# Miniprotein binders against q9sl92, part 20

Target 1, 330 residues: q9sl92
Amino acid sequence: AMESDASCSLVLCGKSSVETEVAKGLKNKNSLKLPDNTKVSLILESEAKNLVKDDDNSFNLSLFMNSIITHRFGRFLIWSPRLSSTHDVVSHNFSELPVGSVCVTDIQFKGRGRTKNVWESPKGCLMYSFTLEMEDGRVVPLIQYVVSLAVTEAVKDVCDKKGLPYIDVKIKWPNDLYVNGLKVGGILCTSTYRSKKFNVSVGVGLNVDNGQPTTCLNAVLKGMAPESNLLKREEILGAFFHKFEKFFDLFMDQGFKSLEELYYRTWLHSEQRVIVEDKVEDQVVQNVVTIQGLTSSGYLLAVGDDNQMYELHPDGNSFDFFKGLVRRKI
Short names: E, the ipSAE of ESMFold2; O, the ipSAE of OpenDDE; V2, 0.75 times the mean of E and O plus 0.25 times the DockQ between their complexes.

## First folded at step 12 (miniprotein)

Design s43Y (at its last look DockQ between E and O 0.75; V2 from the best seeds 0.74)
Fold by ESMFold2-Fast, scan of step 12:
Structure s43Y (fold): chain B 330 residues (1-330), chain A 118 residues (1-118)
Amino acid sequence: as target 1 above (330 residues)
Amino acid sequence: SPDQIRELADQLRELVDEFQRAVENGDMDRVRELFLEIFRLAYRILDLARELLREAWELGDPELEKAARELLRIAYELIDLAFDFLRAIRQGDLDRAQEILQDMRELADRLLELVQES
C-alpha cells in the first residue's frame, strides 16, 4: 500500500442544533476516512471563514442551508473546495454520517497525481453526493430514475420561482441529463448491503455555470432570456432535495409506477425506434424495435415490428441515442 | 387554450368529489389511487403553465405571462395540498383532510376564473 501525502479539509454544516451536535462529535472523534490513506481535517462552519470566501465563487454553504426545508435529506452538509470524489466521502463514511447527508465540492479531480494526467472539473459545475437507505433490493436500481427526475424538476422549479422560461432538461436512459442535444449532467448510484439494508450512495454532476466542455444551464438561459439573473448551484441543490424527498416518499410508498408518467414525459425515448444488433453464429443480426418504457426491474422495454418483447440492460448493451443503435457488449 | 383549462378544472372537481366519497367510505385503496390521479393532474397543469410562460416570453405578451404565472401558482398549491392530504389521511386527521379537499375545490374555481379572464 503506498503512503499518500494527500490531505483535505472537510467543512461540516448542520441545519439545526441536532446536526450541529453531530458535526462536533465527528470532529472530536476524527472518524471520517477517505481512500488511499488521505489525511482528513474536519472543520466546523464557524471555523471555516478562511476557506469560504465570497470572491472565490465557491459554493455558498449558508445560502444552501437557509433554503433547505426538508426533514431528511440535505440537512447535514460536508463541503470542500477540492475533492477526488464526493461519492467516496459519503460512501466510505456511510455509518458515521446521518442518512441523507450531502457532500458538495467546487472542484472534483481524478488521478493520484504524481506523474499521471489529472482531470479536474471546472468551477461552476454542481457536484454532490448524498445517502439513503432501502430495504428492497429489487427496486434499488430504480432510484437513479427518481434522482434523474428530481434533478430535471428542480431546475424547472427554480426557473418557475424566478418567473423565467423553463429549461427543458431531458433524461437520456439510463443516467445522463441533456439539454438541446448536449450533455449537461450525469448520475451514479452505488449500493452496499449491510445489516439487512441497502446503503445507497447517489452522485450527481450538473453543469450549472461551467460552459466547458459542452454547455451549461446558464448558457441555455442566456440564450432564451439574456438579461435574466443566473441560476445558482445552491438554489438548484435546495430545490433538488425538496423535490427528491417528495418523490422518494411517493416512490417508497407506491412504487415507481407513481412517477412513471412524469418520467416518460421527461425522458428522450418515447416512441423511439432503435436498431438492436446481436451476433448469431458469427453473423450480425439487426432487429428494429420501438421503445415502450421501463420493465418492473428498470430495464428498457422495447417491442419489435413482429410484437416480440426486448429487455435491454444498461451493463449488457451500448445505446447510441442519436444513431438509434443498440449493440450487445458481449 | 380555454378549453384545456376548463377540462383540467372539471377533472380536478371530479377527483375531489371522488376523494370525498372514498374518505367517507373508509376506502384507503381508492384514496391511494385518487392521490396518483391528482398528482398526475397537478403535473399536467404545471406543464401547461410552463409552456404558456415560455410562449409569453417568446411573444412578449404580458397578459399571457400573467395567466401562466397564476397557473404556476395553482399547480404548486395543488401539489402541496395533495401531499398534505396524504399526510392527514396517514395520521387519521379526517378534519384536516376535509379542509384540504375544500382548498382543492377553491383551486378548481381559480382555474375557471382564469378562463373567464381570457
Scores: ipSAE 0.778, ipTM 0.908, lowest interface PAE 0.7, mean pLDDT 84
Fold by OpenDDE base, look of step 14:
Structure s43Y (fold): chain B 330 residues (1-330), chain A 118 residues (1-118)
Amino acid sequence: as target 1 above (330 residues)
Amino acid sequence: SPDQIRELADQLRELVDEFQRAVENGDMDRVRELFLEIFRLAYRILDLARELLREAWELGDPELEKAARELLRIAYELIDLAFDFLRAIRQGDLDRAQEILQDMRELADRLLELVQES
């Protein structure tokens, strides 16, 4: 059976003439590639008018691009109606894309998670990945927390602007997003060191409008708002880049400590008691510690019943970061 | 409460005056500290506005909802001004920084106007 090599269509959108000329250059050179050598078709936004009109549930390129007033992030957009991974698009083509370029898809069928798990995203999820550069490798692990915070604040900003009730999106450390105790999203950061910089690819998945498999943001608003005023993926993505650019600039200027208070107000782990496993003389000893915050390295900071401070490290064996923690005295 | 809004307005004025002094003295470390204080203040206004919106919805009070929405606008504008101020300072645009401080003072006046209408 000839596996029909499903050609991937990538629509290239630029906010200004600068990004539009980049889009034309990429198309003319056919420069964008996928890791699996899937055949890529590059289409300019001006040529894509027929692809976007026929599905009222497709990502509205014009709505998003008109909302963007950022200087660095979200000004170059790649959209696909169906894609293996937005993260693979931006990471594999990092050198060909402007820094801050974003890839969005309506349906992601081979999404990358932190684990080897393939994440499938149905229609109604906001699935995107974008690029950034960092110079200090010590703070690269903290960028996931800045991203998590920017997503939670972007949802709030859209609710406030639309006159909707506040949706309390919470952060489950290290990179999950929760509403009412249910997972609604997650963040993946990967980095490569090249040309004296860290090339960071950030992937975000957020369930906006699909009630499966757990819940979505619009399910929280159900019965409180008319359907016409529910959250749109384009609105959240726009608000995200506006919030993220601010938080990223603050993070680069003053460090994560400037965002730490807001992060702790938004996370699930304030005064949380967790069981950590220590190996003492080949016996596993369970100790209880209370989470106090994050260390400067981005690990969980906790206090023991002995009033000693500990850094909590994942053991690498548990899928649940809270079940496989080892304490290190600091 | 009206008293909480007055306190927030007074705190905003005090912080703007301290920003003015820090800029005039070239104390960029103090400017960075004061930014964090303004940022925290803006989020306190935002939290209060969201609380009042919830209460307004529970009570069915349209006047309280109107006041809470104005507080939200003030908080968001204050956040935007604070980040624009840091950008102006980083660019060495002291004239723009002074304009932004004046805009922040106007937000403090809008907070006080909201208390008088309540």
Scores: ipSAE 0.724, ipTM 0.889, lowest interface PAE 0.9, mean pLDDT 88
Fold by ESMFold2, look of step 14:
Structure s43Y (fold): chain B 330 residues (1-330), chain A 118 residues (1-118)
Amino acid sequence: as target 1 above (330 residues)
Amino acid sequence: SPDQIRELADQLRELVDEFQRAVENGDMDRVRELFLEIFRLAYRILDLARELLREAWELGDPELEKAARELLRIAYELIDLAFDFLRAIRQGDLDRAQEILQDMRELADRLLELVQES
C-alpha cells in the first residue's frame, strides 16, 4: 500500500457494450477506491486520448482488446501509465468490477512478492493483476501454478506465431519465472472469502522489454535471433488470457492433476536433489531428498534416501527457497 | 525422427476411435479422460515442433523449418479441436462432435504425409 497522498488516473476499457456500460456506471458513480489517501480519477477509454497517446511505448489498449476472444477473462481492462499497485486496484474493488477484469500499468513503483523482496516494475515490464472466483479453498493455492504455466505457454505461443524460436521460460517453485538462470517474473495470489466463494486476485510481473533489473524476454530473443521482431506486452497479455482461460477451465473441471505433466516439463525441479536441514535440539541434521512433484495442497512432494515421502515448505527467510526448506513426513 | 511422427499419428488415430466409442456409449468420464490424452499428445507435438524449429533456425534448413511449421499447425489445431469437441458434447451437438473427430483424423493423415515426404 501507498502511505502518501497521491492521485492516479484509471482508464476503463470494455470489450463489448456490456463492459462499456459497466465502465460508464463506475465513472458516473466514481466508485473505485484505493488504500490510503490515493485519489482516483476514472476516465473512459474514449475520453483518454492524451493518456493513451502520450508516447509510443504506452500499453496499446486497442491492440490488446481487439485481440481478446475470451469469454470471461480480460474483457474489462483498467490501465494507468503509472500506478502504485495493479493488485490493489482489482483486489480492493473486487465486488465493483466484473470478475476477470484486468488492471495494467506501464510503471509500478511497488510490486508484491511472496517473501520480503518487492517486485520493482520499470517501463517495459508487463505488470498486471486480474480477478477470478473459486469455491473450493483447498485448491485456491494451486491457482498460482496454473497462472505460472499459462505465462510460460503464452510466451512460447507468441514466439510460435511470429515464426521465432521459443524462449525457454522455466518455473521456479513456488511463484518465480526464470530464463537462463535469471529471474524474469513473478506471480502473487491473494484471496478473501465471501458468500461461499473465494475472491482471488492474481498479480503478475514479467520482464518483457525492460533493460533492468536482471534480464528481459526481448534481450534473450535478441541473443537468439538478432533480426527478429520483438515481443510486445499486449501480445503476451492476450496470449496469456487465451491460454489461462483454457487451463483454468481444465483445472476447475479436472483438478491440477490434469496440468501436472505439462507443469513438470516446464518447472526447474524434476529429479532435483535437495539438502534439507532439521534442527533436533541444538544439532543440525542434514537429509537428502529428491523432488517428485507437488502435493495436493501445493507444496513440494519429495522422497528421501530412506524411501519415505515428505512435504517440503519454504522458511520465508532465504533468497533461494530451496536453501531453507523444512520437511514434514507424510 | 520419422518414427516419432508416425507414432504420434497412430496414437491420434487410436484416440479418435476411442472418442467415437465413448460418445456412442455415453461414457462422459471416458470422454474427459480422452480429452486429457489428446491434450497431452498435442503438447508433445508442440514440443517436437518447437525443437525442430530451433534446429532449422540454427542449421538454416528450410525443409526442416517447413516440417516444424506443419507440426506446429497440427498441434494448435488439435488443441482447438479438443476444446471445441468438449463444447459440442456439453451442448449436445453430436453432429458437430462428429465433424471434429473427422477433422482430428485428417490431422493424423497430415502427420503421416510429413513422414512420407521426408
Scores: ipSAE 0.761, ipTM 0.902, lowest interface PAE 0.9, mean pLDDT 84
ESMFold2, look of step 13: ipSAE 0.731; ipTM 0.892
ESMFold2 (binder alone), look of step 13: mean pLDDT 84; pTM 0.836
OpenDDE base, look of step 13: ipSAE 0.714; ipTM 0.884
ESMFold2 (binder alone), look of step 14: mean pLDDT 83; pTM 0.819

Design s44K
Fold by ESMFold2-Fast, scan of step 12:
Order: structure tokens, then sequence, then C-alpha cells
Structure s44K (fold): chain B 330 residues (1-330), chain A 118 residues (1-118)
């Protein structure tokens, strides 16, 4: 069972004097809130040395922040050794934090994913959440695909910089990451509408250096290049924000069409045949469909043998990729 | 292959020349279209580089590894230049846009030199 803690310490770290001033202001006001009336203690990076032991495999704030060359994302960091949810930290405090702020933890008690799926996050998993704003609600559902693509490319980027063979991370629609047929990560995007803008919170879990029962990136790397240096969570996160900022700018300027070819080369579903179950007049009807791609609204597009078009939404569906079964829920 | 790298270099050179003409004509729709073509080309170079590096590791081939690493550097520089170009255009910084186009031409030359040096 997961333990409940009545208090939580959040370490605040900024890239420049601007973010440092924000951190000091937040600490002075004690303005950050967590669910269930958890008491929050805010600590500046300069005061955090007593919380980290040299032999502790804790997330290295300095290594991450020194890797950041972005203009918006990842410049304000919130870190804690243990959290219930990085996603809740950023979403609950959206109005208090600079847009693009990231929260990281070493141990997450309860993860979030698709409805009724619980993501378990042992130490060594990269667990983070960050925020962004969008104005056009029609393309908000597509942001999860931009995030997914940026994660897969960030992993390859870190390998490239080290001269290592790339790790072929794939996307399982709508929000899962796989390597060699095994799940290595997941993505959760939520949004709220306020003042003519969509406030989007993005959560990501990625198995970098955690052990069994699931695989991790370093286990895959060890199989390909046993004598290589291991991948670090800090380097992957830095590479993620560098890649995400570029992809986000392109997405906002040119639309998803600019990234669509890369996305389809990276996902697992090109020309996949699946069975879709629907209830018609209180009877279960099964139709075989072939996955074509994504609709302009970001839903799965499939064509049936009956020449009917199917639009499958992330909400209200159950998709078992390896069995080719989709159950549509009302 | 050397022929594939030569083809990529020729495509980049042609694209950059068209890019400069589109900028000089103030044709922003054409500039955006050409950006997507350069972006696609950069990813073709990146894919080739990654595959060559993977093969170099499997074969223990240091010459192939060296070529793959240089091709990776070229691909990343081209991607960065493409995004910097969009930023310069959006800010109306035509002097910076011109510098970026020159840097892209130098990358095309570097692709050709890579083939000639192996």
Amino acid sequence: as target 1 above (330 residues)
Amino acid sequence: SPDQIRELADQLRELVDEFQRAVENGDMDRVRELFLEIFRLAWKILDLARELLREAWELGDPELEKAARELLRIAYELIDLAFDFLRAIRQGDLDRAQEILQDMRELADRLLELVQES
C-alpha cells in the first residue's frame, strides 16, 4: 500500500534571475497548494543541499538545468524526492507557476494514465509534468502526439550525442510508449478553459533506469552496446524540452501536418486491422477496420471492409493493440 | 551509400537556392513550403546517420562510425538552422535570415566533402 504523508517539500530551481525571483516570491507567499490539504514546504535550490545525499541516485537539478537551452519550457523546475503526482503539482498550481514550468520526482506513489490504468513508477523512472497554453481547442487533442514524438526523438538525440546506437522507441496510440514490444512509458494530457485560453498540463513517465518487471531504456542499450555509459534522466529531459519546443513551434505555425509523417513512422498502427465492438439496439456488433491515421481533430481514423469510416476517440474506447480489439463505450 | 549522400547534398543545395529566391520575392507561402522540404530532408539525413551509426556498432567499423557521427552533426545543424530561419523571418530579421541561408549552403558543401574524404 502507498503511504500518505501530511507534508511535502518542493525544491524550486530557476534557469535565470527571472525564474529565481519567481521562486523567491512563491516561497515568501507559500502559495503552492496540493490536493487533500497536504502541507507544502517550499525550499530554494540554494537551500536544498541538506536534502540530497552524495550516494543517493536523486535527480540532479544542476545537470538538468545546465542542459536547458530553451526559451519557454523547463526553465522553472519543481523537484521533490517523493510525490503522489507531478501532474497534480503543476495542474493544481497552474495560475501560480510560469507557463512551461516542470515538476520532477524520483518516486511517484500513484501515477496517472488512461482511465483505470495505473502507472507504477519505481526509482530510476523519469517522471515529470509541465504546462503550456493553447488558444485553439480544435487542436488541443493533438498536443499529446507532439509530446509523444518529442519523447521518442529526445531518447534518440541523447544516444546520437553520445555516439551510441539509437533506441527505437515507438508510440502506441493514444498515449503509450513501447520498445521491442514492451511498455516503457506513458503520457497524460489534461486541459481546462479559462480566459479564452486552454491551460494544458502534460504528465510523462519514462522507464530510463528502473528494473523489472518492465524493460527500460538502459536495459535495451546494454543489449546493443554493453560497454556504453548509461543514459541519464537529466539529459533525456533536457533533450525533450529542446525537441518539444521546436516541435511545438512548428505545430503552432504549420499545424500537425508538418509532423504527421514523423508521427506515422514512429507509431505502431500503420495499416493495422482491428475489430471494433459497438452496441446497436442492445446487441453487440463487430466490424473489422483498417487504421488509416489520425483525423484533423486527433482521433483515430479507420476504414471498414463495408467502406464505412470510423473515428475512434481516446475517451470511450478500449484498445488492445496486440489483439487487434477495440471496444467502443457509450 | 556515397551516391545517396551526394543526392542529399544536391537536394539541399537546390532547396537553399529556391529558399533565397522566395525570401527575395517576399513569397511567405513558398518560404513555409520550402521550410517543410528542408525539414524533411534534414530528417532523411538524420535517419541515414542513425542507421549508419547502428551498423558501425554492430560491425565494429570505426570508419563508418566516424562518417555517421559527422552526418549526425550535419543533420542537427540543418534542423537548428531551419528553426532559426523561421524565427528570423517572423521577427523581420532579414540579415540573420541571409546568414542562415549561407550556413545551409556550407552544410551542403560539407556533405559533398564527406563523400570525397571516404
Scores: ipSAE 0.715, ipTM 0.879, lowest interface PAE 1.0, mean pLDDT 84

Design s44L
Fold by ESMFold2-Fast, scan of step 12:
Structure s44L (fold): chain B 330 residues (1-330), chain A 118 residues (1-118)
Amino acid sequence: as target 1 above (330 residues)
Amino acid sequence: SPDQIRELADQLRELVDEFQRAVENGDMDRVRELFLEIFRLAWLILDLARELLREAWELGDPELEKAARELLRIAYELIDLAFDFLRAIRQGDLDRAQEILQDMRELADRLLELVQES
């Protein structure tokens, strides 16, 4: 244990008086915690005048909240200009926050703030995490696919609403987002089982207005429509929750089968041929398989040239799309 | 193309008619099956609208842009109606379900009108 000067300010914002009262209660109780003994200060949006900048670079809380038309998701917002992880904020505080709460940050960092060797993400990336609850553990692994679809459709929805050409965001299984062959985002889902339900935390990173080291949505848009207004993180996040809430309701009512065709039209893997490398008794065996889709459990389904079925798990295998190679993780 | 839009409109009209018959007969398994087919069709219309809008931007064509934007409006309205229909059926609100089916029928007619302007 070393003496730490680490501190973090979290700005709380609610859609209605109900969420505003929750924010006041959390501030009074000071119950939100972060890992690594980081000191947490809770601030209401109305009190955050010196933290909430009305400029083009910081996430605009009011613009986002004014766009929200959901009944559950995104109605309670936690924002900080700089965080180590939005995912940690919502997952470590799951029991204290309304289900559906979202945490957003402008900059994510790795390393200690006291050292000169600190990595920081570029501003302009939409980085957020939110929570949900599910009762059936068998379909929990599928939620990441519902999230992926909602992100791709949210981007297109924002373009549609503005009369702009759509940006063709694709899914690289299990959890990456690509445009024009370049990675623009990723998704992380974690869950814990408590009180006969699964507490799910969803994290998303999406390159909206940052161009280095990879591309971003606005760079793609400028290539197609150079004189158009730029896409805003706030608009995309609002569109995401609108689309996600509908897709989540459909998924819960009709199952993943209701979204399956849209998922396969959006992913990069239809009819892809890949080599599966497996180590059997110190021997490397290679099998050529063709991607067919997903199993009911959410694993990758492939068929060999001999018509044998293969099920590939994301945690037990590495999948290199561009090399067409699947290998067992060491 | 105009032929593609006509085909989509004809498919929507047929699905709405089958859906209405299934609701009137109390065949809830068929209703769920047809809902998924209408939902699929709505996404096909949306994809077509997006492709036409992209083409309008590439060509600098204001007439094509206007047609694409109307097709976008029709697609979004159909998607919203599909979700509202699912909610009405789930709640046993058959009167609301019938109103929504009529609104879907009117969207199919709007698709056919759009083809006459292409």
Scores: ipSAE 0.748, ipTM 0.898, lowest interface PAE 0.9, mean pLDDT 84

Design s44Y
Fold by ESMFold2-Fast, scan of step 12:
Structure s44Y (fold): chain B 330 residues (1-330), chain A 118 residues (1-118)
Amino acid sequence: as target 1 above (330 residues)
Amino acid sequence: SPDQIRELADQLRELVDEFQRAVENGDMDRVRELFLEIFRLAWYILDLARELLREAWELGDPELEKAARELLRIAYELIDLAFDFLRAIRQGDLDRAQEILQDMRELADRLLELVQES
């Protein structure tokens, strides 16, 4: 078995008495697991009050919980000051956690041990993961677009509530978030099929107040409104779950077509002309296509100058928006 | 801007009237179509409000900022009412659905008041 010196404390917080009882039950069972034989310690919010309160720069659990008005998502929160992956917390424990549970961390790290450089994200990045269930596998790939849209609208929502000019967060298909030509975030969705349902884990990273390596929302805001108060991770996350729950309900009831127009207004690719490069017998063949939108399966739909339709898949192609270039991945 | 807001108020009133007729006729397919039209209209109002707020900040115009903030409130309330309406219909609560439609008509009146106070 691989040696692990890793230990992790997970703080559990619930919106109501129902979620609080779930937290107590999980602590008593000590059944939450993480990869690489990481030892997990579960702590109730009441037991961690001194640790949370003394760090003005840590994610504020009470500020987040007081902001949410959802019925499903974000009502059970798991927090740790430092994690290797919020996604691992929710995906490895899908069966133990209420569906809709969210995991948040202040610092994500990559690499372990004294013989490897440990990379740590700067504080100020909003890093979270949550879970949902879907029945129809044909539309599971579309959930990442619903999530992307909800993130962009949550940022605008927080600005709107503060009376600030909106930050124009755009979607770079399939799963990146950009402001003013610079990447500010990304989304990762994974799924497994169990008990006749798809168990989906959603991970999101969003540069709120951590300007490295590229930029952040608060840097953009200060450029537009220098005297404004900064955006808070807790407010954005609360706004995200409010928007996501509504968009998810609409998506489940009426399909992606109900959100399609809003999605196209938010993405970077409307009527974009791109060069599709394919390697045929060690020669590069170029075809010019115009992006039309998404197929029902969530792939890029494009039309060539020959009026033929093309479907571009994220797993088979590399898409460089700023060069207008799609290349087949090796 | 004032003519545009009057047109939006008229569109909202017409859509709410069509919603009322669809509910009275038990035409649930039409109800779903009209929900999408109201959702689209609410989003258009939201985008307009956001652009006006941006313009107000660029110009340093407090009256335009005030108007934009009110338009934001109307848009958000319309979005909330639209989702509450869909929930009421799914639950078979037709009395609640009727109350929500009246609230939507009051938002159309508020759009007109915003123009009259400009």
Scores: ipSAE 0.727, ipTM 0.885, lowest interface PAE 1.0, mean pLDDT 84

Design s46I
Fold by ESMFold2-Fast, scan of step 12:
Structure s46I (fold): chain B 330 residues (1-330), chain A 118 residues (1-118)
Amino acid sequence: as target 1 above (330 residues)
Amino acid sequence: SPDQIRELADQLRELVDEFQRAVENGDMDRVRELFLEIFRLAWRIIDLARELLREAWELGDPELEKAARELLRIAYELIDLAFDFLRAIRQGDLDRAQEILQDMRELADRLLELVQES
């Protein structure tokens, strides 16, 4: 049995000649890196036909790129048929890639090492990561909410434009996406501070057409309209960037307050009553609170029956939406 | 539904008139407030359109479906115009801003066309 370092092929695709020149420069420099000494091979889109020749289910780079009408986000695409993390691709190479670059993969895998035991997710999940810059660290935690809104509205927008039944994608605070009480996606945002700016990497997973241990958007759609055309990952991603760029620009200019009304209409927590558990003198004390919204810092704002305000943080607390319970982690 | 569409058209016309006044007064804070009101109005149109699409699907009504899809087109166009208006104002392009306000008034007329056969 032979042992070798992991290797990865990244296909680079640009919307215009500007992005195409960046792709050529990156390939010539061979400057993109991944963790754990993974060997990276860079391929231009024009050279990539052999990677997807016999696979009709692979992410369609041209279909996605033709849908892009943005000025910043999604104009530079990195694709691989198989990756351990799209997030690692954009975060480890933040300085090398245009801000707004997106990485997409068909299969996410986990596991490595001596035994070479590797688990793979099924195709059909839309798994992507992209980058942005922010200057004000106080509002960086709010970006995950802007991303969540853009995902939910992108799904609805694609359904609307294709004449499909409406899929009511909802947000479960702080970063999960749900349809009909079942999880269909999640968002992960990380940031680092360099050169007086916050470098933010956004990762999104959305169950569009993947297999069933969980539900997916196309399964929901088939349940409502069995003969309808299916949702395509490429169209959702294009719609996402169109919505995200608009929402991000609004957020940067006018703050999250400009999006709060839409956010509260989209989340699962309006007027929700929850039980907050805390330890006082070795006794468990339960207080009933009603969710009011978000604080300016992006934490849950709740009001108790005692008319006291509570701020609930995602770290240090456990929030079980289906049980209506918030419990301090031990 | 027809009364709701007429109300939305009236609200759009009123907001466009308020935008015109805010621009004439050089009141950028008011322009930002009115932008949020247009944004809210567009989402109200989307909500109505999605409700009508659901009803059209349940009833098998192609005319209702057609009207609902036109409402969606109007709402998304309104959102795009609102962002373009904000950009024009920031650039000091008052001629372009005026053109956009007129385009918004045309969207109000398109809303009213949908109630012709109620």
Scores: ipSAE 0.336, ipTM 0.703, lowest interface PAE 4.3, mean pLDDT 82

Design s46M
Fold by ESMFold2-Fast, scan of step 12:
Structure s46M (fold): chain B 330 residues (1-330), chain A 118 residues (1-118)
Amino acid sequence: as target 1 above (330 residues)
Amino acid sequence: SPDQIRELADQLRELVDEFQRAVENGDMDRVRELFLEIFRLAWRIMDLARELLREAWELGDPELEKAARELLRIAYELIDLAFDFLRAIRQGDLDRAQEILQDMRELADRLLELVQES
């Protein structure tokens, strides 16, 4: 008899009349769902003009949408000022939303009710999720690397367009983003198989303009160019989809090999020596290996000093590359 | 730096000529290989441009900044042209593909012009 009275308002925004008609259809059907019996209210962007302008810190839908020149990704936007998960919005509604739809929130929180301490993301974090489809399950694990690369290039692209020195965002395999040895972001990819296709949901968090005590892109920029204009979440997201669409097209046409060189120039692991710990018969054995790159399946390829090849999987291992330590789950 | 830019311009011109021959011969495997070479070249121009822009900011050099910004524009245009070319080929639009190759040659000329500018 007693259910959660949690409610959530989702603002729908489309790039063209095609996406606008989809938004109207979704609102009329009231078909979008969230977990835990959350009551969902759908609002068209035209009806939410006052709402989106009432907060100086709110994601600017118009600024983002005006930057989009893609053919598939980011053309349908779902926004809410506060969500438990942008990933849940796109994954639970995959069949209802155009493929390539993006969900953005200003604050993402963890925990529920008064009896738990509710964690909220720092103000100014870019928190988003979007969808794509793939047919070949063998290359689905590689999509996180295409996403990571597109994020790093989007940041540089925004700096380039503003005439600012670039921010050297690096990839920590498999799914973390770093600047100057400090984490600024992370990526989560999930997939389900349906109708001969893999339905992939991609979630990204990026520290753009969050306050102390953590680092963010604008803190790095202020250190390099104190008089410059700050980076905006909307511009980075727009640049991301422009880069991602190009990289995704190239990845689908020619495979990850086409992006491999750029990926290795961007990641933290080129020629890195690491200690691999294996447990054999209750004994810990340590082997020193050098990271070579990625296998065709997206796992780490490393070589021992005996020229023995090692393939390291994220599911089977614990990695601390800053300490040069890999522990295998045996 | 000027010698590097001249070398990049020469490499771009040579790759575009090979690209045109591959298209005229209908050699799609060679077209894909040359696309990757042009894509790699565009990123080399991009890397150089970004490093020069960073250096210009550190030194407070407006002339170096202007040169870096032009290299950035050339790199971005080359990347866009490369992807537009791939799209034109997939759609069988050979006339558009030829126009794009000519636009790429004009980018090589702009690289050389940048070196000639004192």
Scores: ipSAE 0.685, ipTM 0.867, lowest interface PAE 1.4, mean pLDDT 84

